# VH-VL binders against q9umr5: the designs that were tried, part 29

Target 1, 268 residues: q9umr5
Amino acid sequence: SYKPVIVVHGLFDSSYSFRHLLEYINETHPGTVVTVLDLFDGRESLRPLWEQVQGFREAVVPIMAKAPQGVHLICYSQGGLVCRALLSVMDDHNVDSFISLSSPQMGQYGDTDYLKWLFPTSMRSNLYRICYSPWGQEFSICNYWHDPHHDDLYLNASSFLALINGERDHPNATVWRKNFLRVGHLVLIGGPDDGVITPWQSSFFGFYDANETVLEMEEQLVYLRDSFGLKTLLARGAIVRCPMAGISHTAWHSNRTLYETCIEPWLS

## First folded at step 1 (VH-VL)

Design k4c (framework fv_modakafusp)
Fold by ESMFold2-Fast, scan of step 1:
Structure k4c (fold): chain C 268 residues (1-268), chain A 123 residues (1-123), chain B 107 residues (1-107)
Amino acid sequence: as target 1 above (268 residues)
Amino acid sequence: EVQLVQSGAEVKKPGATVKISCKVSGYTFTNYYMNWVQQAPGKGLEWMGWVDPEDGRTDVAEKFQGRVTITADTSTDTAYMELSSLRSEDTAVYYCARVPYSSGFYELGMDVWGQGTTVTVSS
Amino acid sequence: DIQMTQSPSSLSASVGDRVTITCKASQDIRNYLAWYQQKPGKAPKLLIYAASNLETGVPSRFSGSGSGTDFTFTISSLQPEDIATYYCQQYDTLPWTFGGGTKVEIK
């Protein structure tokens, strides 16, 4: 029989976005129990990420407890960062496949309509003034804002991403790394035509240097230092990279070819 | 079942005000923006504005600014569109339509529509 | 405001025919384009969102393509129940704007 699947949505999102994904799973893996978590929907997705992690944690505990053979996570966009933190803070998670669907794993640095709607007078070059304030850190999007020109501010002010990536020290870092390393597979999905995640390689732990040249995962200090286990997972053969061109940000959960290529093989 | 149910047809005189309601059911009202769309007889669709029921924020198309008031009442799960200083050119069918949040709240189009309310402005 | 030019304004086709409608935006709207079907006396129904994504419950004979300024909507095999007016709509920049509509009829 198939392991249960838990789905975590993204920014300004809800369970409604996954109707096609559920159809695909039912077709290829009939009988799979799929739970799309309907927490922090719509504007509630702007709540601080640590608050969201706590709420999602409370929701996933009983699901994992009822599935001793393990569960799979499919986590979309911002939801992929929630799932990163869940895997680190939970001493007892039994996640087999963590499928990260176009999530800004190293952060976001780009002008999008979402940011223009929230901060209409700000450009990406100036958003660090808002996001790296205590007030700004009360918004989820600022929790993963990563300005490559103000890395010192990012490291000191990020209350979420810098900590979960091990870019800034935390007393729980060793335990978080140990917990994260229990995951069976880390499946990374993303692509150049996403149009929202900037740089798109952030979905694969690549990111801008100070000159806005993208450095891939293996060139990042977090990988080289093995801060939360990426190097160990890669050596174990547990990281799957599945880039696909031609897919926009809202289409990752509704493209059949992507599902068959990148998601279906990891739903045991 | 998700439904948007609009109030009945209205006949008004020039200069009057009309207030149309759109009652929702089957989903969480505050998680979706509510749009209002005008369709003149035999013509196409024209966006008037929207409201965010969670905080009451609105945006209104320039053509209707100063005449349109869009509101939402979360206690009754009802959106309203009030159009003042009516002219014969305002004779149209008015639709409410929700926009579901997705991975960006501009991204999914209007997935559920009300049945429409006919407003006739005559002398 | 972004202007949406839709063509043709009307067309007649036979059951089983491939029908193509185009929509042009006055500026780059990326993929923020939806297609709606409206039957006489009824509210519009969403068919396609984000230029190419099929709405749940919509038959697979309907498809959309394009990005930037040029978009295409296709019915691969026209059925009698597809007789309607079809509208494109951009949702890249407020105010939202619709194309003028294409009336599809059976000859």
Scores: ipSAE 0.000, ipTM 0.439, lowest interface PAE 14.2, mean pLDDT 89

Design k4d (framework fv_modakafusp)
Fold by ESMFold2-Fast, scan of step 1:
Structure k4d (fold): chain C 268 residues (1-268), chain A 122 residues (1-122), chain B 107 residues (1-107)
Amino acid sequence: as target 1 above (268 residues)
Amino acid sequence: EVQLVQSGAEVKKPGATVKISCKVSGYTFTNYYMNWVQQAPGKGLEWMGWVDPEDGRTDVAEKFQGRVTITADTSTDTAYMELSSLRSEDTAVYYCATSFDYGPLYKSFDPWGQGTTVTVSS
Amino acid sequence: DIQMTQSPSSLSASVGDRVTITCKASQDIRNYLAWYQQKPGKAPKLLIYAASNLETGVPSRFSGSGSGTDFTFTISSLQPEDIATYYCQQYDTLPWTFGGGTKVEIK
């Protein structure tokens, strides 16, 4: 039978957003046990990402323990960063496919409706002032704010993303890398018409340089240094890239063509 | 040191167009939204709209849509508000105001320009 | 649009009195509320932002409190230079909206 699937939602989201995804899975893989984690919903998704990682960890442990053949993760938007950290902090995870659904894996640098809601008078060029403060780091979106014009401040102040990417040293970096490398497949999904994730190539570990020119994953220092295992995974044949045009940020989990092309093949 | 300096008073006839300027100094113009606020004689404050000087995007309050054009010129660090089809009820003081981030929290409107009086009379 | 209801519309108090002004939002605005002081012929001056944070250089007798829909602005000991009109403003959701103002006069 099919491995269980665990779904982790994004910013200002809840389990209800995945009703179409569950329909698709039930049609193509009937009998799959799908658990959409009902934690940090709505405004609670603004809680610091390390707090969310702890809560989601407690929820996934019993699910993984009951599935000795492994589980799959489908992690949407901000949820993809939660899943990145879960795979690093869990010494005993048995994740086969980690499906990252339009997640800002190298960070975010762009105005979105979510940023306007939290910081309504702020522009992207000055958001670094609030995000790289201790107060700002108490909000999830600031945990992955990555201003390419203030990279030194990002490296020093980011309490989450810079650490899980191995961009700043941490005592647990070696064990986090070893744990992450246990994943069977890293499936990266995203596209140019997302409209929220900026740059959209962040979903594929690409990001802006100081001139706002996008450098792809293989040109990133974190890849070249193999800081958390991307180069090793790519050499192993474990990274899958599935870009698709024409899909807006809130439509990734409800588009049948995307599901059939990018998700379905990885739900053994 | 941070200053917003507005153009001088205007007297216009009904149906005319008025264009008010707001020149900034002491901070990076492209880093903060520029807002425009109307205050009719003896009345309160009413937000008209704002511009993002970095990319020129604007939002305009519904009451002023179709009559207000807000622009920014980054070469001169100057924002503009143009109000067309003037009516007697447009007689007011018009302020520019920006959000300035001094530290731990993003703030509302600070600083403000000194205001520009527009009188619409026959 | 979020409606801001400010009360009272005017008040008269003596020097040294505690003055309280309230502001009610028609919807939850979290803590995105500012208080301004405006003297005749002058632009408004920011006193309080994020509901309770005192702007630099503003005297400590001014304070703000509240969250969600109900907010209070207080002058703990009214001084002659505090004669002005005070406005609340929400900056949670566009369009930005102001309260109707409270005119503070000395008896």
Scores: ipSAE 0.000, ipTM 0.461, lowest interface PAE 13.0, mean pLDDT 89

Design k4e (framework fv_modakafusp)
Fold by ESMFold2-Fast, scan of step 1:
Structure k4e (fold): chain C 268 residues (1-268), chain A 123 residues (1-123), chain B 107 residues (1-107)
Amino acid sequence: as target 1 above (268 residues)
Amino acid sequence: EVQLVQSGAEVKKPGATVKISCKVSGYTFTNYYMNWVQQAPGKGLEWMGWVDPEDGRTDVAEKFQGRVTITADTSTDTAYMELSSLRSEDTAVYYCATLYPDSSGYYFHLDYWGQGTTVTVSS
Amino acid sequence: DIQMTQSPSSLSASVGDRVTITCKASQDIRNYLAWYQQKPGKAPKLLIYAASNLETGVPSRFSGSGSGTDFTFTISSLQPEDIATYYCQQYDTLPWTFGGGTKVEIK
């Protein structure tokens, strides 16, 4: 029988967004138990990511306990960061495939298309003033705001992403790395036409340098230092990269070709 | 606890100007946009505009452009709506309401509302 | 401006009845729709946002559905305290626009 699938949604999202994904899974892997976690929906998705990690942790424990053969995670957008932290804080997780759907794994630095009707002249260069304040870090979006022109502020102020990426020290870093390394496969999905995740290569652990030139995963200090296990996973053959052009941010969970190419092969 | 407290009822003559205040507490004033909504007697709700208290930027609905001025005073955590050249049609209850500007655009709905200020324009 | 057409303008129902209100947008607003409850002499209160998401502290008997141009608000079992006027609002495009309201009364 197929391993259960747990789905974690993104910013301002709900379980309804995954209705097509559920249809695809039912068609190709009939009998799969799929649980879309209905926590931190809508407005609550703005809560600090560590608070969300705690809530999702409590929800996944009984699901994992009922599936000794393992489970798969499908984590969309901001949800991919929740799942990154979840895999690090759980010392007994049994996740086989962690499928990250267009998640800003190295952070976000770009104006979203969703803001243009309200803030047509909004500048990404100014968001660091809000996000790197104590108040800003109480909001999930600021927990992964990564301004490449204010990297010192990001390293000092980020309460979530800098810590989970091992860019700033944390007492639990060694345990988090050990736990994360238990994952069977890290499946990274994203593409240039997403329109929200900026740079889109953030979904593959690439990110801007100070000149806004994208450096890929293997050039990141996080990878080179093996801070949470990326280099070890890659050496093990456990990292899968599946870029696809032509897919907008809200379509990753509802595109059949994307599902068949990037997701279906990893749902044993 | 979040509170929006508006100034008291006003009675004005046609052609006059009215200025309504909305004092906030329980959250950081500069982090939320303050919106103003008009409700004429027995009618529905009509959005007038908003101000960003952090930088004073405003957007105003076309119907009210030229007559409405929306401002914020960060020293007193108070937003203001000033409506000039008053007409009988401006008789209404005026509400202030907060909006958190998120980067995804999904949640620009009105979260917290003041109790309302009645403005009566009579000749 | 996006026009929001809300129906019916008023309805009368008994306690325990299922009440449905519809809201139609003149153009695609995706899921950027909120529902508000307003009791006489009081400010509106947010019940639902993003078409279907229930605001914290709002009873589960209230629900919303729809996307694009057609939206529905439902009270599964009407209670006496639910007597109010209900408004839909789109927040897809400035200026924000509201429906005309539906007055819900007990018969």
Scores: ipSAE 0.000, ipTM 0.379, lowest interface PAE 18.6, mean pLDDT 86

Design k4f (framework fv_modakafusp)
Fold by ESMFold2-Fast, scan of step 1:
Structure k4f (fold): chain C 268 residues (1-268), chain A 124 residues (1-124), chain B 107 residues (1-107)
Amino acid sequence: as target 1 above (268 residues)
Amino acid sequence: EVQLVQSGAEVKKPGATVKISCKVSGYTFTNYYMNWVQQAPGKGLEWMGWVDPEDGRTDVAEKFQGRVTITADTSTDTAYMELSSLRSEDTAVYYCATHGYTIFGEYPYYMDVWGQGTTVTVSS
Amino acid sequence: DIQMTQSPSSLSASVGDRVTITCKASQDIRNYLAWYQQKPGKAPKLLIYAASNLETGVPSRFSGSGSGTDFTFTISSLQPEDIATYYCQQYDTLPWTFGGGTKVEIK
């Protein structure tokens, strides 16, 4: 029998988006118990990420308790950040594979339809004024807004991403690192044609420097300092990178070739 | 079941050294700091120090610096508190206690699990 | 070091009474304050953390409030099993420090 799979959706999304993913899993791993968490759907996905982490934690605890052999997480877009935090705050998680589908692991700095709908008069260059306020930090998308031209404000004001990435010191950092390092595999998936996640390399822990030049994971201070365990995981052989061109943001969970190449091998 | 089990009562003479143990079960020993707290007879609680069992890092309160040694043995999941140059005013119950954990990115240094206590009596 | 001043040192009340204990920090500790119950011959038991969060399994008659420097702990309807000494503890800045305790007795 296969380990259960827990799926966490993204911004303005719901469990319905994963119907094709469930079909693929059933075809290749028949009998797998797949739970797509139906929490923080649609507009509720804008709630602060720490609030979402609490809600998802309450939902995953009974699933993990029923599976002493372990579980797999498949976390899409913003959901990948929720799962990052879950792995850090849960001192009892039993996650084997954490599969991150096009998630902005180092943050977001780009104009998208989501931002224009939510903040119609804002451009990426001035969103820091809204996002790095106390009011702005009440919206999930601002919790991972990472303006490379105002890194001092990001480090001071980010109530979520800067903390879970160890970019700002926190009393829980040692425990969060120990918890995160219990994961069996960190499977990172993303690609240049996503069209939403900016820079797309954020899905692989790469990000802009102050000149908007993308530096890959191994050049990031969080990796070099091993702030939450990336360097240790890479040395252990536990990080898998699976970039794929030709896939738009809303198609990561419904592309068969992507599933067979990047996801299927990590579902035991 | 999470629990901390401490060693038994000790009677010591002034100038002696006492070493108290605290054996943990039901959680990952290296994930949380272990505190030591002193309570003199009929008095309140006083923090002595803590140890991080993963790396052996300690912090000790000013009052106890130079006399207290706090250690952890990860092979037996046991923390130790050693108090030297004992005085009559060291007569007290000594507790080990773990920190709590919160999911909201806040300090979790409230003490949620306590040992049963070890009575140390210093008399001539 | 942060000094925690707890008041009163002791009180006597009847079953069913509302009991309030206060704790004052010598400097801002935000909401990093815990409340403990200690019965004679027993280890302290955590009741409240982060000033107002009730620990799992603790009766709802216990509550906490406050932030910054001024904190209160309340037992809404005192029960016989609540006879104990209650302590506040700040965990904002090392060294951790406790209040002097409040002994609660039933008349």
Scores: ipSAE 0.000, ipTM 0.407, lowest interface PAE 16.4, mean pLDDT 88

Design k4g (framework fv_modakafusp)
Fold by ESMFold2-Fast, scan of step 1:
Structure k4g (fold): chain C 268 residues (1-268), chain A 122 residues (1-122), chain B 107 residues (1-107)
Amino acid sequence: as target 1 above (268 residues)
Amino acid sequence: EVQLVQSGAEVKKPGATVKISCKVSGYTFTNYYMNWVQQAPGKGLEWMGWVDPEDGRTDVAEKFQGRVTITADTSTDTAYMELSSLRSEDTAVYYCARYSELGYFSPTFDLWGQGTTVTVSS
Amino acid sequence: DIQMTQSPSSLSASVGDRVTITCKASQDIRNYLAWYQQKPGKAPKLLIYAASNLETGVPSRFSGSGSGTDFTFTISSLQPEDIATYYCQQYDTLPWTFGGGTKVEIK
């Protein structure tokens, strides 16, 4: 039988977005138990990411406990960051495939409809003033705002992403790295036509330097320092990169070709 | 105390320029956009523009483009609205009002100046 | 520009009456709508923001509802001090635009 699948949604999202994904899984892996977590839906997705991690942790523990052979995670957009933290804070997770579906793993620096909904008068160049304040860090989107022109503020003020990426010191860093390294496969999915995740290479641990030139994962300090295990996973053959053009941000969970190419092979 | 205090009433001739001040106290001047709103006698409210005191950026409504200059002086915690080429239809009460850039999660125009009456006699 | 259509332009009611004012946006403004009270010779006062959030210090008889394009402002039990002109304002998209106002009078 197939391992259970746990799905974690994204910003301003809910379980309903995954109805097509569930159909695909049922067609190719009939009998798979798929749990789409209905926590932090809609506006609640704006709550601080550490609060979301705690809530999702409580929900996944009993699912993992019932599946001694392991589970798979499919984590969409902001949900991919929640899953990153889950894998680090859980001493006993049994995740085989962690499928990161267009998630801003190195952060976000782009002006999108989501940001305009939340901050209609702000520009991306000025969002650092809000996000890197204590008040701003109470919003999930600010927890992974990564302004490449104010990297010093990002490193000092980010209460979530800079810590989970090992870009700033944390007492638990060594344990978080050990826990994360238990994952069987890290499957990274994303593409240039996403339109929301900026830069789109953030889904593959690439990101802007101070000149807004994208540096790929292997050029990132977090990779070179192996701060949470990316270099070790790559050497082990555990990182899968699956870029696909032509897919917009809200279509990653409803594209059959994407599913067959990038997701289906990692569900058993 | 938290307040916006505007300069006194002005009487101007057509073609003149008027400059109105809005002095802030009780909060950090650079944390809020300062907006200007026009209200003609017996009429409703019309937004003129705003300035970001942090960096001096402005946006001005199309109706007033070319005639309105909005500025902020952080050394005195004072915003200014200068309206040139005055016409009789510019006779109005002008208000300054603060606005937080946080949108959905912040109150809009939660603090207003007392208003400055400008009369343009022709 | 987003047009804000406010109705009625005026109304007369008795103390204790329930007063309802509506505001319609020409396009979807989500919940970015505020309501202001303006008494003669005074600056406007914010009563409600984000369509339904009551500003601190504002009496609970004032309320707002709606989203998208249709919004309602209600005074549950009109008091003499509530005689004023009320304005809606969208702050979804620049330029900020106000409704035409509703003058509330005692009959």
Scores: ipSAE 0.000, ipTM 0.414, lowest interface PAE 13.0, mean pLDDT 88

Design k4h (framework fv_modakafusp)
Fold by ESMFold2-Fast, scan of step 1:
Structure k4h (fold): chain C 268 residues (1-268), chain A 123 residues (1-123), chain B 107 residues (1-107)
Amino acid sequence: as target 1 above (268 residues)
Amino acid sequence: EVQLVQSGAEVKKPGATVKISCKVSGYTFTNYYMNWVQQAPGKGLEWMGWVDPEDGRTDVAEKFQGRVTITADTSTDTAYMELSSLRSEDTAVYYCATDKYFLSGYYPGHDYWGQGTTVTVSS
Amino acid sequence: DIQMTQSPSSLSASVGDRVTITCKASQDIRNYLAWYQQKPGKAPKLLIYAASNLETGVPSRFSGSGSGTDFTFTISSLQPEDIATYYCQQYDTLPWTFGGGTKVEIK
């Protein structure tokens, strides 16, 4: 029998988006219990990420309790950040594979349709004025807005990403790191044709420097300082990088080749 | 069902040592830090220290340094707090408590407290 | 150490009254503040964490607000079972420190 799979959706998304993923899992791992969490759907996905973490935590506790052999997480887009925080705040999680589908793990700095819907007159260059205010931090998308030209403001004002990445001090940092390191595998998926996640390398813990040149994970201070365990996980052979070209942001959960290459091998 | 069960009341003379136990059940002992909190009669709560049962690491408040020893025994799922050189001012109820949300995460899972152990130091 | 100043030390109110307790930190503790209820002879019970988040199973008449250095705890409609001493606690910086407590009694 296979470990249960828990699916966490992204911004302006719902459980129905994963119908193809469910079909693929049923074909390759028949009998797998897959739970797609119907929390913070649609506009509710704009709620602060710490609020979402609390709600998803309450939902995953009974699922994990029913599966003493462990569970797998598949977390899409913004949902990957929710799952990052779950793994850090839960001192009793039993997650084997954490599969991150095109999630902005180092943050977002790009003009997208989602941002234009919420802030129609703002461009990426001036969104820092809104996002790094107390009011702006009440929106999930601002919780991981990472303006490389205002890194000091990001470090000071980010109520979520800067803390979970260990970029700003927090009293729980040591315990969050210990909890996160319990994960069996960190499977990172993303690609250059995503069109939403900017830079796309954010899905692999790469990000812009002040000149908008992308620095990969191994050049990031959070990696070099091992702030939440990336260097330790990589040394253990626990990080899997699976980039794929030709896949748009809304297609990561519905591409069969992507599933067979990047997801299927990690569903024991 | 999670339970923290503490040892019974103690009466001690000044200068003596007391050792209080806190036996846990219903969860994995090594997953939560164990705090010790003192409450003098009619007074408020005062944090004494904590132990991480997984690695035995401790931190003790300055007021109690040199007199308090906090330990954990994973074979019996029991935490201990030993207070030496007892003074009349140490007369209090002592609580053990998991403090998951303060040490292991921003959002809590559970916050569990023992029933308390009364220690009376009399001349 | 961070000092937590809690006021008032005691209050008496009637059933149905709105009760407000305040807590002031000697330095910025962000939102790392919890509120506890303690009934005579019992261990403290967590009511609120992260300044404003209600613990599961706690009645909705209890609420918390504030950030930085100034925090407020409110019981919107006091019930007989709410007779207790209430404590704030900061968990921003070790050592953890508690307010002096507020004893709530019914008139």
Scores: ipSAE 0.000, ipTM 0.383, lowest interface PAE 18.7, mean pLDDT 87

Design k4i (framework fv_modakafusp)
Fold by ESMFold2-Fast, scan of step 1:
Structure k4i (fold): chain C 268 residues (1-268), chain A 123 residues (1-123), chain B 107 residues (1-107)
Amino acid sequence: as target 1 above (268 residues)
Amino acid sequence: EVQLVQSGAEVKKPGATVKISCKVSGYTFTNYYMNWVQQAPGKGLEWMGWVDPEDGRTDVAEKFQGRVTITADTSTDTAYMELSSLRSEDTAVYYCATQYGWSDLPYSNFDYWGQGTTVTVSS
Amino acid sequence: DIQMTQSPSSLSASVGDRVTITCKASQDIRNYLAWYQQKPGKAPKLLIYAASNLETGVPSRFSGSGSGTDFTFTISSLQPEDIATYYCQQYDTLPWTFGGGTKVEIK
């Protein structure tokens, strides 16, 4: 039998967004128990990411306990960051495949409709003023805002992403790294036509330097220092990179070719 | 690296005007508010006002209204604080300090400070 | 204006001692509070922001806590180089206001 699958949605999302994904899984892996976590839906997805991590943690514990063979995570967009933190804070997770579906793993720096909804007059160049305040850090989107022109502010003010990426010191960093390294496979999915995740290579741990030139994962300080285990996972053969062009941000969970190419092989 | 360099010490007579400069480097001048802080000898820190270099908007503490003018020159990345009608109570060290925040209002700590400018008012 | 009451105004402690400084706001400032260290003849230096966040490069013996109106700054093990005056500052509501300062000296 197949390991259970837990799905964590993204910003302004709900379980309804994954109906096609559920159909694909049922077709290729019939009998798989899929749980789409219906927490922090819609506007509640704006709650601070550490608050969301706590809520999702309480929901996943009984699911993992019922599946001693292990579980798979499929985590979409912002949900991929929630799952990163879950894997770090849980001393006893049994996750085999962590499938990150177009998630801004190194952060976000782009003008999007979501930002315009919250901050109608803001541009990406001045959003750091809001996000790197204590008030701004009470919003999930600001927890992973990463302005490459104000990297010093990001490092000091980010209450979430800078810590889970090991870019700023934390007392729990060694334990978080040990916990994260228990994951069987880290499957990274994303692509140039996403239109929301900026730079799109953030889904693969690439990001802008101060000149807005994208540096890939292997050139990142967090990789070179092995801050939370990326270099170790890559050396182990545990990182899978699956880029695909032609897919917009809201279509990653409803494209059959993407599912067959990037997700299906990792659902045991 | 970020650096704020203030003009040198000034000795002024009562009734005179002093203008202190704060030249910045290592960041985009228009992206941060610039605050001015007064510290009298042996006393604590007192906020005087700020300027937003992006649009020239200022806010000046009530105690200093009418005597303080705060400006910014984006062509030289320099902020200025001008204090007029000087009296002995104005003898102090004056600091410039950067602050980020909303475009409408700054909501942050003072990240970087100038080295201070000593102003002595004596006859 | 928001009044920041800082206590004590001065203290003397031995190397290795735990030093605690308190700051009280006259109204709710959420977590918009910073702590600065000022050594004689020098500009203030940021140590703690947003009440409890340690600034990059600042030793871990410094910490902050609190929210709303009551805040605490702690040096877990006082070192000789920590001789300075420490100030709290609220940045919730204009005008920005500072505490009166706490002068820390070694016995």
Scores: ipSAE 0.000, ipTM 0.393, lowest interface PAE 16.9, mean pLDDT 88

